# VHH binders against L-malyl-CoA/beta-methylmalyl-CoA lyase (citE1): the designs that were tried, part 14

Target 1, 346 residues: L-malyl-CoA/beta-methylmalyl-CoA lyase (citE1), of Haloarcula marismortui (q5v463)
Amino acid sequence: MTRLCRTFQTAPAAIPNDNSAKFLVSGLTSKGFQAPDWLVPDIEDGTAPSMKDEAVDNIIEHIPDHADDFAGDILPRVEWAYDDANARERGIEQVTRLAEAVGEELDGFVFPKVGRLDDVRDAAGVIADAERDAGLPEGTLEMAIILETAPGRSDLREICQYATDSRLSGLVFGPVDYTAELGGRTLDGERPRWDGLLEALSNETSAADIVAIGGPFDQLFHERAGVTYYNAEGYADQVAYEATIGIDGSWSLHPKQTEQANRIHMPTVEEMERDLHKIESFNEAKREGTGAVVVDGQMVDEATYKNFANTVKTVRAIDETHPAQTEAYYDDDLLARARDVELIFG

## First folded at step 4 (VHH)

Design a37 (from a01 with K101E T102F S105K L108V G111A; framework vhh_7pa5_2)
Fold by ESMFold2-Fast, scan of step 4:
Structure a37 (fold): chain B 346 residues (1-346), chain A 125 residues (1-125)
Amino acid sequence: as target 1 above (346 residues)
Amino acid sequence: QVQLVESGGGMVQPGGSLRLSCAASGFTFSSYEMSWVRRAPGKGPEWVSTISSSGGSTSYADSVKGRFTISRDNAKNTLYLQMNSLKPEDTALYYCARGFEFYYKGTVRYAMDVWGQGTQVTVSS
């Protein structure tokens, strides 16, 4: 909740194409609602094994040209796995090279396939070592991890509690690797729904005040009569469900998905008007010496006030990072009220 | 509201030429790849041509290579298809379409999300 992340967009840092960096550059140069809150140049599963070194080279080449104009955060996903020493060694090298070359432009790193809490601590240590070696201030680079292993799920609470005093700022769900880890089967194209895991993720990250990101939506296309259509409705349904259970943001594979998720994770005009009215009314009543009031048939006390305050805090975070998005989405008067209202609690 | 409106269709004799236009509104045209797709009577849709957002890259179906040229004017939010040496087989409703390239499972794939209403091209003697 303290960090803005409506969208976690992975962009393959190298693809087998004459312009291997084309999707990385597309992510870095997206505007308006297509600009992700977190851009994740992907060295790991989004990039072919033979192209991992080229992916690192592309990040080093292209990030400096775009970082000043990119409003969101940039966190490369490096190689890692709790049970694969070779992947860990490659990940350490990738973090070290990236921190040295472009660490001043980066906001952190994403570690996939983490194990128990001690493995998460090991990953944090890799970033700390790279900061020191690159001459960056301690704590400059954040960490997000992908929750996609059985041991990681087992230590979910402990990992989130560790986040309260560490560089760990977000947890992202990885359903494909998690299903594989559990030996889950894909029968007739059927994919599991991890509703219980998503609720647990929402709960533990909320308790730790860090961001929770849902998994990627892999039913990207409909095919009919030889034409491939983008599955906008399916993605919108997943993002809306994530928002209803308290997941802060969504995984995006493309600026088109980022545009949808950025909008769906914004408080609506109706929600903003409602919650601002509740806050304003409570503030007035509090100045008159009352600790709880009824506004439009709803009891407003410190606990319910914090819920309304979350709406305002979310809008303020979006406004600080992407003022063009808030100005396009809300009318001038409503946005001014959100910017100016006093938050007594929260 | 995103809208694509095609124009420039009509009747033409074999060997003739037509220029189709597509007026785009409701989105940042210069940020999107654009395509032409056609549907002949009694057949499914056939992809004809695609142009990159900058106009720097174009691709064509084998059936139209060397005869059709796709172009765009980002300042006017307009997509064009210049059709030369038209054949009876080119008779179809021609649709302007907005699409996106996705990198998915090791492959670059193209998906459409918005189509125009279409403009009829009839090639007959």
Scores: ipSAE 0.410, ipTM 0.637, lowest interface PAE 2.0, mean pLDDT 88

Design a38 (from a01 with K101Q T102Y Y104W S105K R109F Y110T; framework vhh_7pa5_2)
Fold by ESMFold2-Fast, scan of step 4:
Structure a38 (fold): chain B 346 residues (1-346), chain A 125 residues (1-125)
Amino acid sequence: as target 1 above (346 residues)
Amino acid sequence: QVQLVESGGGMVQPGGSLRLSCAASGFTFSSYEMSWVRRAPGKGPEWVSTISSSGGSTSYADSVKGRFTISRDNAKNTLYLQMNSLKPEDTALYYCARGFQYYWKGTLFTGMDVWGQGTQVTVSS
């Protein structure tokens, strides 16, 4: 079973404004479907170079005031790069300071621009060292990495195999840096789709039972005659595609995107009714001494049961973290059935 | 459910006045920047005016500056547009819109994410 992450919302930890923590606090105090599963206070690419120390200070100041009320997980994105010693040094300092000051409130860290497996092990070691220095129990802080380099892509399988017995709990796709690394270009307004990479990412993370998260959708707005509109349709199309290929969650740059992705990665009422009926029918048949049943023209046996059980497991994971979201979306009877149904494994 | 409902439009002669209202529901009105946008027959949308969440700052399109006044009553969840010295060129469907902000790569972006159905203003003799 993987950790819940329908949404990976980066929020710059400091902006050049009188209230530099504005977006960090907004993320921490978000409500309803705008509350991300993973809030990622961003020290790296989302924060200006001159503001990175202030970003660390803002995380230390504001996380303790909000962590207990924030239902999701909080994982700052620190500086890192497999090929930049200065970025690595700054990242080590950031992890060390954050673990010491607010490590009890944090759930982990996000490392960008990782290289091969050994670089991922190095990043994990940085967290392990920071835990020891801060007096935190071993394994308290998880790690997610951004897959956005050629060496990282080359070692994708090895990295995911490492994840099965480590603090590595998620892989996030970074298409912009990956495209730049490969010398890729945007021609005639078309971006590369990376369909083959996304399929590989879905495959390897699923094999390792860790979270796969898609890349950011930066076409946030339509502009027409000086009026700016939120691009809901474009983001919905990307998130739906990610869901269809087995990607667990989506990168969000804004609460409106978080709201959409949280909803799209949630099983529909129709999916719930369909899969729950099949599970209940199989459970009844099993109690009567049969190992298979046909429901709505489909064979339900141990192999197919697992697919339907995944729908219920997903709803239960969302319900445990965000009961207000499940109660708003599902009717009382359907939600009660999802909560109470027996799931049989093997 | 988030909703914006405009009212107060109508037919008026050049030089006349109208007061538009926008009733907001389903969100914390006092936390959002609000705007008026208009669409004239055969033209695209044109931004008219914006007011900060507290009401402490306002901005106007050059075409309406000095003639229109935007205001809000956070206790009533209502946005207003006082339109004076109306011209035939002000004839349009007027929408209120909820503002939103995001920060990316060192830049603060602003936009509009919720629009009302509009109220028609016709200035003719």
Scores: ipSAE 0.110, ipTM 0.544, lowest interface PAE 5.0, mean pLDDT 88

Design a39 (from a01 with R98K K101T T102W Y104R S105G Y110I; framework vhh_7pa5_2)
Fold by ESMFold2-Fast, scan of step 4:
Structure a39 (fold): chain B 346 residues (1-346), chain A 125 residues (1-125)
Amino acid sequence: as target 1 above (346 residues)
Amino acid sequence: QVQLVESGGGMVQPGGSLRLSCAASGFTFSSYEMSWVRRAPGKGPEWVSTISSSGGSTSYADSVKGRFTISRDNAKNTLYLQMNSLKPEDTALYYCAKGFTWYRGGTLRIGMDVWGQGTQVTVSS
């Protein structure tokens, strides 16, 4: 796991409202479980065409006031498209302006609608040029991309292999634009599941040791007996499925979704107890010179130990970034064990 | 405990006017976007209008644009809907809703967390 990203929260950087930075500032000042691991100020699809310059201005104005207090990473989503030269030109300008003005406070950029590997390399070059022009150290700014085009899907493996030696740290699934790119149709309200694509995304990002983020769940509310409720069950089902197939985090559109995804992507108390017990038992047997360890009828060797160690490493990453979240989620004794246990093969 | 209480509904003839009110309590009214939503007989809820927390920004469904005006009085914790040039198809239960707005794909999206009890509007000859 190269970095923590349980939640990828997009927030429009400007909206036609009395306070155009309302959602940006809300994201930057989020607390507890509502604080995302990655906050994504959105200049692209979340922001109206007439508001894009104001979106850049809002990011420049508000990020310096909040970056030191925001525990997660901040990665603006700029304009881009592999097949739209005007969008690419605007994206280059946005990256250049943001790197110059607030590059020290930013962690990277998100590029939407990427094409094949060469387009991803072009996007990385835009960040590299902006770093140089702004006088920032090389490699200061990371890159995440949205997998939402046919050429991007075709080069998924090549793109992830490129990530091993580059600033590319994450891939995010964009189902709406991907469905549109493929000419997908809505028949009787049926939505495509994209299970095969999500499995492939999980596989290739895991092989490259970078983060995979699922797509957004836009059914935020549902009605029951004339009352509107937050759709907790629908989002939880999607996030749980993502976690089950090895996707590291989830796209969130609202603090309520961020809270759920942050919690679901944490190891459960049961998982933590199980994996800590196996690690502690193996460590004890190793110190006593006994080679074979069987815990609850299961063999623990170096390979299985590393799998259990991943649970502890995940908790430690969350704890370092958001100690209030770990302290609220785990009992004191269990959290202390996770903090203190020796990882021999970690 | 959030409460929204609508009033001002009734019967009017086509071309008539009504002013709906919504009294809000149990939350900081001035901090939230507010919406009007209606439910016509045999149909699901239809969003009508939204107003920003300060009252400076408003949006309307195409079916009511130019005929309805949403407004608010934050000092009185009250939301209003002025309905002019009423049509038979405006017949519905009208709900005051506490919620939020967000943007996706350059389009304003509306979410609602709490609804009032509703007030009936009937437009008939």
Scores: ipSAE 0.000, ipTM 0.298, lowest interface PAE 10.5, mean pLDDT 86

Design a40 (from a01 with K101Y T102I Y103W S105E T107R L108K R109Y M112F V114Y; framework vhh_7pa5_2)
Fold by ESMFold2-Fast, scan of step 4:
Structure a40 (fold): chain B 346 residues (1-346), chain A 125 residues (1-125)
Amino acid sequence: as target 1 above (346 residues)
Amino acid sequence: QVQLVESGGGMVQPGGSLRLSCAASGFTFSSYEMSWVRRAPGKGPEWVSTISSSGGSTSYADSVKGRFTISRDNAKNTLYLQMNSLKPEDTALYYCARGFYIWYEGRKYYGFDYWGQGTQVTVSS
């Protein structure tokens, strides 16, 4: 099953403030539904050029104090670009320093602005070299990449095929840089519709059994009657759309977005009741020698069974990492059934 | 439950002074940046002042700079706005707001997730 990532929360690792590590520490100490599945301390675009070294220092200082208590995965976003040798050199240094100092506490790294497959292989090699230099076991650190360049999009299938037997565990969509790379325009306030790109991303990552994550929603606030409010409705609409096309998780820029995306990417109570009932009914019929059965007007066979099983598998993955979230979201009886039911096919 | 309760408004003559207070409860006050925002009759809201979580940094709208002072008492969970040399243009409903912000691509994006009910300040001769 695909690794758990309902939420990919970037947090700038250093900001120009008295407490430069404020957002990093906030992410590391988040609780309940505001705890992201993947926390991404950001050295790249989220951190000012003059503060990159401070960002690395903050990660080294604060990760050891919090990693054991943080239930999700921690993957810093380092500097990188397929077409910028200086960014690549800085990224190599950042990965090397972080792996040596806190590699035992990290789960991997996020590489932005990747090119074709060979560039992705180069990035994986940087992590492998850092693991060896730091004395970490091979495969200790994973890699996620941001799909945000024309060459990266061109090699999407090849990159995902490479992921099947590599440290590459996730692909994240970067619409802003991708639109800029293509020379895309915003006309009359209308943003580009990347429906075809998102479907392709969902398809190729699903084929490789790795995580697909949507792009950030940067319209965090809106004005109502002259007053600025958090844009909950806009973000919910984007996350719901991502879920309908098979995207596993959403990019979050703030704990309020993390809370929404964590909840929306969970199967609903109605979905759980429906799918568990069908699984239980099929299991009973199968024990009695029936290969296909009709439950509530729907035929259930091995192919349809696997779809219902995906609901249970998703809940079990969330439950393993965040049992407090599943216990708060589902009734005790329903959750117990999800935990205990036998999955005959996969 | 997060609550912000403003007080200290009233009627005052031009050149007068008022001190607004905001009593905060239901959250760790010392961890949040706090702001004052006002709304004059028939106008949109205007940001007035912001104070950092520690109180070490303050900022003001040009229209009030040098006349208003924002401060906080983290031990008492209270935000203050000392308003001196009041002008008729300062007439507005004044809101205490809990600011949250993110740092994204080198820029601060501000939003306010909790607001008080407001306290009315009327400056007239």
Scores: ipSAE 0.027, ipTM 0.476, lowest interface PAE 5.9, mean pLDDT 87

Design b01 (framework vhh_7nfr_2)
Fold by ESMFold2-Fast, scan of step 4:
Structure b01 (fold): chain B 346 residues (1-346), chain A 125 residues (1-125)
Amino acid sequence: as target 1 above (346 residues)
Amino acid sequence: QVQLQESGGGLVQPGGSLRLSCAASGFTFSSYAMSWVRQAPGEGREWVSSISGSGGSTYYADSVKGRFTIARDNVKNTLYLLMDSLKSDDTAVYYCARGFKTYYSGMLRYGMDVWGQGTQVTVSS
């Protein structure tokens, strides 16, 4: 079973405010559909240069108080860059401090601005060294990386092949830094679409059986007749497109975005009813010795069964992590069927 | 045409003072937060200070807090950085930039979209 990551929510670990940990604590104490699958306390781009040490201190202070109550995974985004030795040195120190102080509560780390495969191996080595130094069991801390550099894009296939036997569990698209590195422009309000890159990301991560996460949507609000509204339609369009091409999850910048992406990445009621009916019909046919059945014009055999079983497995993974979300989204009877159905080939 | 032009850099002794200026043109200056960002030899860009569009709020990096003062003149479309008690580690190219950290529904973002060409500050005896 693949790791659950419908939502990748970055939250600045320190902000220039009287309560510098405000958004970190907000993320850690999120409820219902606003609870992300992956919470990413951000030391990098979301945190001011002068606040980075305070960001590390805030993570160390607040994670132990909230980790037991937070259902998702927690992966801080540290400083890193393939072409900046000072950023790399700061990132090594951040990983080392965090692993020693709160490594038992963390699930991994996110590395931004990675270069070619060798740079990804170096980042993995930083985590491995920190694990050993902190006395953590080997392989307990995972790694996700942000695909946002030209050399990283060049080695995308090699990086995903490496993931098969490594701590690398996810790739996240970073369009802003990628566009800037390539010298790309936003003309007349039109942003680069990167459709080809997203298709390649989906292809290579699917081949490696790791998580693919789309880029952030930073047009959080729009104006209509002089009133400011949350841009629900714009974000929903992006998340739906990502889901359509096989991207597993979405980057969220706000609890309202997390809520939308969590819902959109869940199997619909219609998909659940369809796939459960096919599974239940096949299970009954197998008990009666037929081995195959046609349901709504589609043959259900072992190969097609596994595809329908993926819907049930996804719902079960969400239900195990966030039962309040599944209970709010599905009818009681439908959810009970998903929980109870036998998965013969699943 | 949107432009930012820095001036006022130069060589100064440790403990000395400098005043940097940035002339803005091609946009409504008072509608934008403005920032100073520096790049020291062999290092990445470091944010130094920012000021709100009205001038009512100012922000400083810990490394310069108490020594530097950011100011603006919205009538003259000019941004200033007053640098006191200069140290050798203040040696850098100083860039004027349009924008600052923005909060979108509580999430911090850096919104600097226009940059000047930079002015060199060297602190040396």
Scores: ipSAE 0.000, ipTM 0.091, lowest interface PAE 23.7, mean pLDDT 85

Design b02 (framework vhh_7nfr_2)
Fold by ESMFold2-Fast, scan of step 4:
Structure b02 (fold): chain B 346 residues (1-346), chain A 125 residues (1-125)
Amino acid sequence: as target 1 above (346 residues)
Amino acid sequence: QVQLQESGGGLVQPGGSLRLSCAASGFTFSSYAMSWVRQAPGEGREWVSSISSSGGSTYYADSVKGRFTIARDNVKNTLYLLMDSLKSDDTAVYYCARGFKWYYSGTLRYGMDVWGQGTQVTVSS
């Protein structure tokens, strides 16, 4: 059930423009490091209320033309809310229509504004019903949910435990709606950091072996000396923090953010060289019956080996989906070693 | 049928003033940030100024700050660039563009996605 997701890119499925599918098609045809691991055609908050039917139509029209060439996963964000019957009804219709028309090309659905565990089960049931009605094999369509409500936060552990034997494969943090739900305020531009929630999210998703994705960074541009620049530094700081606490991926609102997050969630050349050397040295010592070895002044035993093995596992997951990205990022020798090395532990 | 139409360019002496206008049609003008971008002879496009959808925030390139003023009239669906103390270096084709940085259904969007045909500004003695 664990999926590769360094980047979760929402793209409005319809905009009020002559080319209403512009951002959807841009996401579907993205190349290199700008290609997200999860593309999320957005019917919900990224699409105006008057455009939601057009958003569904655009997904149905454009996904079949591009899905085979898109290496990542495609999960539309439908309408939903634990406390809004009208949003739920629209979401059920959206899932049903999309599964019937393009379910073979889709990887799953994203449900926003989920409530407690029972509401998550209800959402999973909507997908199960749509699969059955569309004639798709059971388990074809996965589910990710956005953690952005007080009841959802209250049931975080229960929801992640449910994920271990269900179609639920990822949890995404939604800070804007979560702050609004709690009645939180933006004082003098300061927003709450939610560090405790992010650590809890990382812990519970890691225990369940599912994907954790951080919240969006909406300060896309900043002004320097009167000129507008992409806010690379601010986004990099957030993505690095997410990676540091064990969050698997980052929410992206823009191809430049997708490129940054894809790169930051990849081990650096220096990290790969360091960790491969330690793994290879330990493997040799282990074959000779030694349980620990000192490499570059560090003791490498079973516990520390597992940490280095995580580096190799991450690279292998990326390489399986995006070999062009790994080949561009690592030299040929280093990548070959990462592909071939035996992992004894972890 | 989204369209932007610039006007007000022309020949002016150094130190002179010009007012550029951009008439917008085919979309809800008051919902979009707007920008001015220029292209000097033989050079690439240079961003000049932007204004938020409400007109409450304005942004300027350092080269024009204090000399140019961007403004909009959401009732008339018109964008303006008031150019004072013009220099020979300001000689360029000036383009009206829709976009900059805007908030759309909970998501921040960016870039210029609709462009006018441009209006020539020549600063010469």
Scores: ipSAE 0.000, ipTM 0.107, lowest interface PAE 20.7, mean pLDDT 85

Design b03 (framework vhh_7nfr_2)
Fold by ESMFold2-Fast, scan of step 4:
Structure b03 (fold): chain B 346 residues (1-346), chain A 125 residues (1-125)
Amino acid sequence: as target 1 above (346 residues)
Amino acid sequence: QVQLQESGGGLVQPGGSLRLSCAASGFTFSSYEMSWVRQAPGEGREWVSSISSSGGSTYYADSVKGRFTIARDNVKNTLYLLMDSLKSDDTAVYYCARGFTIYYKGTLYYGMDVWGQGTQVTVSS
């Protein structure tokens, strides 16, 4: 149903270093649970102004060498802003160059700092023009946008309605730029949570059947007894919260975060056993002509069945893209049942 | 069984040179980014330098840039820090650390998950 995106990993496409493509290549070559569902080579905020051209060059150079081995989707984040004509012109050039050179290996583009619905339509038009100019089939390149401006938030519903019949496949929350746009402040070290916005994002994207991605977790490290540690617990808490409210995936800044988010966004073994048992029991009862069924004290009807079916559909989507991950996470019997079970309402 | 063992510290005069070594064991050294971190008396830990898994990328703190060189030998599972033009301010315990760097919004962040026991470097006449 919904496109698979447990993890949205930005990787700077160029950094000021002898090997400027270091993080891009790392993202393209990560294995197992560190392989993101969406890799986002980053030309925008992740790349210094002087390095933007090198970022485009690095994407063109390195993606063809790795795309065939990369199981996920690749969507570069280009420059854009609803209120900056210079950023828009650079973004148009970046999309045009990338579509021409490596469009056959790319799955789409990510546009930051979008405005109202008309600005989103403009961004979609840039991709359509680039497809035409590059000789690519129309509609082969998808679009994701970052929700991080007041105008974009105002038109959230309208944007998601547009997504239902367009190339727009995902919305990503950008809390840092959104907080700055609103003139928000950090007081006493309190991190903005935007729980109301995340609920709205989950609701509108679910209504449109497109991907919702949470914002980046920027408290990357913490100190304990004078030693700097990776903040695994803080990231896990954020990802778990996102999953709880129906956000499909999480923004990752590094393969270590990608590994955590990929695992947390997978149905647990307990959830799989529970939901498969309910589906299998309902299917058996229906084949025998039973109208209503009770499994483990719970009435199962079409609506509750569809909820259990979502677990199976999620596992099947992961299995299709990353069979090594499902084989490592679930036992052979449980995975075989998930692969084989008939979904009569899903 | 993952272990990092530093060596090469000691007393040197200002303007002198020193080479620190770090022997790694219990993990695939060539797959990890490695760093040097120091702690001066009465101060917190200060990141000094990092080197990518292949050795193709190096990073330095501004205070040591041009004076220190980080290097690695993936065949010998050894990390090095070559220290030239040493100053009294370089006096610290130097730790080898297994870690990683993240580049985010124009800033290079570092994080460590394994630390050596440290080697004392004293720069004094």
Scores: ipSAE 0.079, ipTM 0.474, lowest interface PAE 5.4, mean pLDDT 87

Design b04 (framework vhh_8emy_2)
Fold by ESMFold2-Fast, scan of step 4:
Structure b04 (fold): chain B 346 residues (1-346), chain A 125 residues (1-125)
Amino acid sequence: as target 1 above (346 residues)
Amino acid sequence: QVQLQESGGGLVQPGSSLRLSCAASGFTFSDYEMHWVRQAPGKGPEWVSSISSSGGSTNYATSVKGRFSISRDNPSKTLYLQMNSLRPEDSAVYYCARGFKTYYSGTLRYGMDVRGQGTQVTVSS
């Protein structure tokens, strides 16, 4: 992964309330497993048209108070669309204002409704212009895009190839806008699964070594016999599927979803113990002059070692950003081993 | 690790009293509204009672109002349900549950996100 992103949590930057910044501040002050890897203050679809200016103002006001204490990355979602010049103009203004006022505290921007590769390059150019105008070092602000248009899907490979040598660090799937873009119909309440698109997204982002994020799960609550429950099972099923096909993280609409996705995207205790044991066994054999060893019936050589090393690298990345999460999830001895082990081929 | 552990259930005769306890761990207990929910065999869950984070406000289902009393001890991280004048219809597994509040699409919503394994209450002659 280019960057750690188990969770992509959108939070409306302004809501119709006496405290319009309530969601933004809640995200910035989140603790434990509810702290997302990427917090996305939302100016676009999560914020009413009449409140978009207030959303920008809220980000400028509140981010400086909290950014130093927020361990993850902060990437506002601005307005944009490949086929809407007015949305594009508003997005340019939003990026320019935010980079000038709080660009030192931000990690990047999220652009929705991108078109083909040339539109993605245009969006990257907006960030570059804003960096220059704000006096920020070149390449300071990263970009993530939402894959949710037919032209964007058509250029998926070209966009990911562009990411290899650019500020583009992540692709996020937007199923609702994508379905609408295609003229798809919701028959009998059935929702499209987009399994083929998700596999393609995983493939192309993996080839480019950038972050892939799944789409939002909007069935937050369900009820049975008059009792309202958080829909933990439904979200867990989606996140587990995303993880099994190589999607790096999940879109979260709620701190409870962030808590689940952060946990599901971590190597399990069993996985870490298994992979760490194989690394330690190989390291010992290598010190004794052996280039390969059999551990629990599996050949461990340089190639397979690198796969086990990925587990340790993932845990170390999480530990560096969120030590409270790793300390709560792994026992002290296991975590110490992961921190201290030598990775000779990782 | 957020956990809730109920205790105090058992077999009692109609008209008897029982006091259920729920031990909470892995979160700041005093920040959360707490609930009691029950489920009889073959039926869905029924909400019984709730108490605010400070203990200043309590609510009860019509079926138990005047007979049951919910309380909490924040220093010991324990929730209680005092059940008086028990009836055969009160027979169920009783669950302690943590309440949550969230904003979603600009609306304040309420729900329950964690519950314990339950404690069986049987009221029978």
Scores: ipSAE 0.000, ipTM 0.328, lowest interface PAE 11.1, mean pLDDT 87

